# VHH binders against F-box associated domain-containing protein sdz-33 (sdz-33), part 2

Target 1, 300 residues: F-box associated domain-containing protein sdz-33 (sdz-33), of Caenorhabditis elegans (q9u232)
Amino acid sequence: MATVPFPILCLPDFVLQKSLKLMGVVEHLCLSILSKNIKQLIATLKGYPKCFSFKFVPFTSLTVVGERFKHFSFRFDIDESSQNANLRSYTDEGTYITLTVPGFTVKHWIEHVAYVLCRNNSIKLVLWEPNIDEVYEIVKDMRTVEVVIVSSEIQSCHLLKLFPSLRYLGVYKAPISAQILTYNLLHLEVKTKVTLNDILISNCSNFSISGNDVSDKELNFFMRSWIKGSNPRLTKFYIRNSLRVRDPYLETVLFQNIDYIETHKKIYWRTFEISRPDGTKADVMWDPLYNSYFNMTVQH

## First folded at step 7 (VHH; from k2 with S99D)

Design a2
Fold by ESMFold2, look of step 9:
Structure a2 (fold): chain B 300 residues (1-300), chain A 122 residues (1-122)
Amino acid sequence: as target 1 above (300 residues)
Amino acid sequence: EVQLLESGGGEVQPGGSLRLSCAASGFTFSSYAISWYRQAPGKQREWVSTIYTGGSTNYAESVKGRFTISRDNAKNTLYLQMSSLRAEDTAVYYCAAQDYWPLTGSYEYDYWGQGTLVTVKP
């Protein structure tokens, strides 16, 4: 099948291809377990957008994220004695289904769903409290890795050893280490406690922080440090703070000893421009009414 | 300069209708998921509705069946058609634009509007 040019094979099946293009992700998955030919046709279907990311919550669920950011979630139902697994979900039309393939384990489902429904073999892991070595054995053949650590503590060096090409990392309840902070990540998302020093030593390009309340003075210090050259790889910095009552002195504290240009002034949205001595500029945006978020984007 | 500018707010009677607009400029509007939020006096800001880049929509339960979100990418404009308005719909309504990073699965709103006030008479 892989050696035969697809356009030649499509001539006998072009009516089927038109029908498949009208179906949703769950229907494609249902059909893909019925026939090797249908599996192959769906996996190679031209002009139909495949899902672009794959989220795996070990031994619990998988989610495929597709066009329009639509999420298609499937729960595992695992027979502990055989390790056989079923998938359960709703169709796009709201019908509840269970998918069963004799002998399929979690690993078989991961490989099947990735092959049929997703671009590349990239995978996002959401780790609650799994055995990470067991998870690695399931996903080690994937091409790229994004990891979110929700509630368990996982040793930083072990994680980075298992996934040395890691580019995206979320850390929600586990302590974050200096090893992770200084790692050259494209994106680091943090919902666990971080200090100003942790922010200053970070080496990621995009840094998102929530669940922390970073003070106006700490943000001022961060910006002054950035102006002097800190965080040289930083492109985007996002903080979501708790909602607050408006502080009439916020601008004074936040921009103390900083040369800036206000570029947009609205009741709920203000932006400013700050610069390094070498001419590099950054846009700073915050919610002046509630001080509920702070965003900084380096201009390139 | 990035701008989201809400308009169309005003005073209406219970059961009435109103259409809000959000004009966007300074960014690639068609590449963003756009949402409406609202905040009543003394309450937390609450999500109302989202329209995604592919045109799919969803709604908060409190407004489902009464409000319709839509977008016109050619005019860089988001709309919220509100019908069967109630006193509890009184709020400042905001639009917000979101750049979605599919590999992370995280949702972050990059831009917010200033808000437009909707008052439904008691």
Scores: ipSAE 0.000, ipTM 0.192, lowest interface PAE 13.4, mean pLDDT 75
Fold by OpenDDE, look of step 7:
Structure a2 (fold): chain B 300 residues (1-300), chain A 122 residues (1-122)
Amino acid sequence: as target 1 above (300 residues)
Amino acid sequence: EVQLLESGGGEVQPGGSLRLSCAASGFTFSSYAISWYRQAPGKQREWVSTIYTGGSTNYAESVKGRFTISRDNAKNTLYLQMSSLRAEDTAVYYCAAQDYWPLTGSYEYDYWGQGTLVTVKP
């Protein structure tokens, strides 16, 4: 009699699906290796988000963060000679289960984990290490849609080439190149120093800047430029300044030579409406005192 | 009875090529990831290559680019095409089917063949 190695594989799909819903990540990881069918079934489960954030410590660990703060922590035990890797799946209690698949490298595990946990294999990559090339070798076959660069040593221009599906970019310490700025990102978040020119040449839809000191005069210029047609793709612009303005009600500089309507006035923030000649409108929320931010949202 | 039977081994000169086969019976071959291992004289058994149920493959660094693993599920047969053979490739080559169920510590092998000897010498 032919040995049926995995009886669960003989179950009807509807039963298997019910069973899978009762299983944990480790079981899903294991079963997904055993059967393509199961792998596909798991992918249809609603238990996992469509996209995860991946934090890599190259060749050491993988942290996957999903929706609602669901996280999975993995470590790799690598045989240096064969490059075979075991996967350690950690529990919240600090215990771990080791998964071993002959021939699996770290890359294979990462891909497998990504597939099981993320349906479309779209990932958010958080880069802490300066060596992007090593990380790229692991994730190059994945669809990276979001990258967050924490390291100051990573050159941003190389990122666009590495990640053609990139839509979201966070740069916290590294300098921002003109190439990045002019790229049609859906979202760009920058915590490094940016200039007015940088803002004006930006081609992202959503631009968030933190930790900068953009003056009201500069913001005024930006808005005037926007009214004249600059940044046509821009839908949201947010900047949090490091310095607070002394007079929270001084809009003279900010709205100089701009037609505006004040729509809301609160103790610590004000909302204004500006418009382009073509009829496009934007809401401007300004808080120079408490939060020290400028937020512009283009109306659709 | 479960059987894995390796064949195709022999003597070959450095730089030569050889094709190994592993005939499987007694279990659902298509449901298993099948691997090649090798053991050189006086050395520990080492992993060479694996082909998974979906057809994806992986190779040890030492054989990458030189060896090609493939399978024919209809024939329940595993293959290893070896090229650019080197003296260090001399070993008994084993095919193995493994259970991928999660284990603590080390993995266990489900089925092993008896091996076929490959000797690379001038």
Scores: ipSAE 0.000, ipTM 0.189, lowest interface PAE 14.0, mean pLDDT 82

## First folded at step 9 (VHH)

Design g1k
Fold by OpenDDE, look of step 11:
Structure g1k (fold): chain B 300 residues (1-300), chain A 122 residues (1-122)
Amino acid sequence: as target 1 above (300 residues)
Amino acid sequence: EVQLVESGGGLVQAGGSLRLSCAASGFTFSDYAVGWYRQAPGKQRVVVASIYTGGRTKYSKSVKGRFTISRDNAKNTVYLQMNSLKPEDTAVYYCAAEDYWPLTGSYEYDYWGQGTQVTVSS
């Protein structure tokens, strides 16, 4: 009789489910390693966020952030001789539990954590000053849909090659390359200086810019260009510029030589409608109160 | 190095007041929305109050009217004035800086503090 090392593994599924709901993430991680059945049960549990952000420094730490700021912090202890890694799961109180699985590398742990927490959902990677190659080796088998890179140096061409199925990309601090701009991303977020030309050549559906000093004249030019057929894939264009102030006469410059209809006027924001000759319409919103946003949304 | 350091937590009697501070360094504070979150034992971390780059504030229903969030960009500091504290307010309070897009309702977590304990005794 194969001595089931853990009595909990012999419980009926309905009992296991109830028990699992009372357990924490660490317990789930442990039990998922011990039993495929339990692993599957955990995957069916409600209570985990659907979307997770994974921030990790290879061979050092992993931070998982879910909806409503659920935080899971892990650290890797690597045995230099065996290359085996232990996982330290930290509590909010600063205590930690160490999990050891023979043969597990950092990659194995990341994959396991991802499986348990994300349950085969898409993963957002948040990479801080990463070695891209090292990161890729770890996450290449993960379902990565969104990547945010905070780095002063990014090999843009290499990035797109590494993540061929990338749909959402955030590039912070580093200059944005033409290759990235012209790539068919669903969402591109850039927190670095971009030029009007960069905006015009962008081929993403949703384009968000932060940290830029785009002038009203430049925005006017962009809108005029859009009306003439530029950026045909554009659905949303957002600019956050904290340096902008409320201007009651914004339309005099912003909409110069543009046919527009003011659709909404509130104390703190204004919305305008512009149209292409083909009948396509876009809503343009200026909101200097909250974050000094320029927001253009193409109507579908 | 990016840092968020919370201070001002402690033990207070019900009905009392505390003022939390969070000092930020290592990033452009004024470009970020900042929020206070709390996590009670055995509960999920939840947002308490947020203040955006333009000064807009948002409060959870449970603290509305009692708590006030403010920021001083010159000092790279965000504050949470907590009045009329209740035992239910007992939690670890966290400061966070986030990139928030109010027009789309989207936000991204950027930086977190280590948290400060607030205990309200009945």
Scores: ipSAE 0.000, ipTM 0.201, lowest interface PAE 13.4, mean pLDDT 82
Fold by ESMFold2, look of step 9:
Structure g1k (fold): chain B 300 residues (1-300), chain A 122 residues (1-122)
Amino acid sequence: as target 1 above (300 residues)
Amino acid sequence: EVQLVESGGGLVQAGGSLRLSCAASGFTFSDYAVGWYRQAPGKQRVVVASIYTGGRTKYSKSVKGRFTISRDNAKNTVYLQMNSLKPEDTAVYYCAAEDYWPLTGSYEYDYWGQGTQVTVSS
């Protein structure tokens, strides 16, 4: 009969909550579009899979990042004339599902997913050659703390003006600018060329450099400058996937004219301690067998 | 959904062999540096072998010549072949991959598996 309720919705509250807590993110999202009551029930469900953040690639995809960093990815399927959008995801078996709400645009989906799964969580933007003003109009009512930009050009001043709460920035392909380097970021990651001068002027707390050829002499100069007080906000400096093969005897060049103590020596990695005159210490880690990593961590 | 799943661990006699697998879903390994790590009880997690973009490999001194890391792009899987196993190789073995878009330089945003136990008896 037309008035027969959906069986799961007729269960006693205790059984209903137990049943919902056994379901995953995709099932919760599917149920959440059935009615306002179900949407609210799932949004307030205590102890269901937590969402730490979600990744938004404008007009392309939305990824929910859940417990244990599990990712649940959806592609937008957009009707250009109406701007109505469906979410589409492939299952592990290679079959796909489509979530449809009449009249939903990309903005409606971001707001819905955030409300149901990720309330009070951050949004990560991945921008491929973007129209930044168009993206801002979609996300301006949300907390944006993380941006990765993949573009041959970047309007650094405009980007930072639109996202004043930005804490995390990744810059891939574009030359890094002084405006970004000196901005008070929590995390900065760069995959383009970074010079010694760029490192010295940086004002971020955590600085990650990937795919770069920073020399041992340059690292030595940086560490000596740090000992004298440079980079006062720096907490972590990390080089990943170094383009330079380092000499196994790195400590003769790397620590030249630096007072240090080796704090950990294993076959496959070593840790050193350096200090400022005021007693501030930093741990330096590198792997003499695997030269793609260098890590300096300031102890505050 | 991004997922790293280790398998192939277990009990083995000293001098024996095991092959560990790390299967990725939700992304393609070929653009990432992938490493095998191990953690013995009460000790820090340490790198054992790495395979980089472009296929170059590196090994810790304790396993060089005994362990081989490789990848199968068709299966989106990275392997660790462990030969001539010693009791000192007993540990939980973890697979880790750097996200194509890492933001912090810390392992907090890198992908890690759940680990697989390897126990080598004498």
Scores: ipSAE 0.005, ipTM 0.182, lowest interface PAE 11.7, mean pLDDT 74

Design g2 (from a2 with S31D S56R N58K E61K)
Fold by OpenDDE, look of step 9:
Structure g2 (fold): chain B 300 residues (1-300), chain A 122 residues (1-122)
Amino acid sequence: as target 1 above (300 residues)
Amino acid sequence: EVQLLESGGGEVQPGGSLRLSCAASGFTFSDYAISWYRQAPGKQREWVSTIYTGGRTKYAKSVKGRFTISRDNAKNTLYLQMSSLRAEDTAVYYCAAQDYWPLTGSYEYDYWGQGTLVTVKP
């Protein structure tokens, strides 16, 4: 019997599975490097998300957030001459474990971590740097379904080409292009400057705006446009963290020149129903004292 | 040119009643929500009441049950019926219409009248 340096590798699969369930993420990462079989077993374990979040500080660090674990922070020690990288796993106490694999680059580590922690390699990218092309070279073989951009400058059209599986997009600092707005995203979240026209031309199903001021008159215009057939794919539109502080006790002018039914009425919370001529209905919630003071949901 | 002109102010005894009017011109009055504000001497301007295009109304807590806002679209006129007046109701009363478009970059917050003085004194 070939002297297997690690006795655990000789255990039957059912025992390995039991043992693996008792181990943590770091152990899984280590064992997965040692054995293809174990790597496969770990990939089939319950508890890992189908998609998990990668926070990239390109080529320096990696933060992973998933359902099975709150978060793991990694740092890369890169040899500049060989481009080999060690992976440091940090604990909450500030200590770290270093994983070393001869020949592993940053890309190899990211791929390995993604394989081990995400079954189908679907990922959420949180980008803090504008160089999307460099990040793409690392994750191009993965399925990117969600991107959050915290950078101030990006090529939005290029982004869509790079990530054909993109369903969710968050833009927190960069300007929003017409190409992004007109794309059929499942979810678009914007925390940067948005115009009424931007909202009207949007083609996402779920549109979230935060950090923007908006008037009741503008919302009224949007709803009237919706009634006339604008935003046909829209299922939900809501505004959070409005900058508007004026007269929290005022009723809105949202429904001027709109046929509507009030369905619920509380002191500071009201719900309304509006309808398109084709019979499509939407619920509109208004609460000026709540963080999400405007919420429109199209009924299915 | 948009114009709002308040009238009806004057002196009244505590517990008395007064009716203010605001005549609007220069815009489609019926399409706008119109509000009353007031400013007492040495105090900040405060919201009093709003009436919307559909006739719905809102009031500040301090005037609820005592004041009634109404409008006549045919006359382009806003009204404020004040009853059970108190000394603390003494203020200049202003009529205002909102025209604020933050998402379009156009900032014209309100059209304001010149105000009418209401004095409640024994």
Scores: ipSAE 0.008, ipTM 0.231, lowest interface PAE 9.1, mean pLDDT 81
Fold by ESMFold2, look of step 9:
Structure g2 (fold): chain B 300 residues (1-300), chain A 122 residues (1-122)
Amino acid sequence: as target 1 above (300 residues)
Amino acid sequence: EVQLLESGGGEVQPGGSLRLSCAASGFTFSDYAISWYRQAPGKQREWVSTIYTGGRTKYAKSVKGRFTISRDNAKNTLYLQMSSLRAEDTAVYYCAAQDYWPLTGSYEYDYWGQGTLVTVKP
């Protein structure tokens, strides 16, 4: 229920722009529904959020992340009969503002927020158990290069067909499929179980996994396979937040039958170099005190 | 399987105190920001407090100064110490965990508990 005094709407653009930079996202959205001039001015500000999430189960929400603001979450209050929606913004302090525009649906709000806050940048989607076709209809005119999907199963609709410009994909909870693993993504992030075979068939450039128990023996097999030419597109592979505790005999198991050079050794982390016969090198690092169980970076 | 199990709810008189606990299993607790939420009958779920991975805490305005959130990463347990309880604090209290993901640059709530009832008598 924030109000805007009439005089702020009459300020010269330069003064208004400085005033707007002192305000938060909620104030910007409040002002953006009052005036076409203010809406356009806010849309031209630098440092605005780069992404938002659309969550349907258990909530429908919009999450905004950007350079100037860390994290804001918006929710929709939907009138089931009319499909009109109010945008409800919550603060960390438990205070909230409800924004109302007559006739606005969830789709109208997402388009408005994207125009005002995300206009000049690529859009991220974070989807919780989504109807992917429904989400696509809302965002199809936006440049979507990143999707994080939180689902117990991959929907029958082909995610990769709907978002052909996709470069970054996060998959949470759903079993990882061969279609996703072999796709030519720039970055694939997984919070679900992966096997050694999944790693070996992957075709993304940057592959990260969390909460997995890939063993040192399996990583040894992977590295020996890489030395022989597997994973030719791989630039970076890392395991974060592993469920495993590394064996004190790390070099013995991890590098069994691998020619390597230890390139750095400190109390907290160690780095190694391995090579393919054609001279391609990769740096291998782990830092057990900072939860980086395994990191391999190919030197191209 | 990932689980968040709340306990410590009960009935108290106005001005009384309760301590809620949330036991976590099946994930690396220290990597998560953990929150308390509450839902009174007929109302939407509302945020109460969060403790972040670095130990910073934040509170809803309605509970600041009366509630204290804390975590014990060695025991995988989240706590909410509630003091000076009022009738308006009557609700089902839920814990929730969110992970930081580099792709989003933000926390997402991945897990929710089943809730524990707190009743403050009139």
Scores: ipSAE 0.006, ipTM 0.203, lowest interface PAE 10.1, mean pLDDT 73

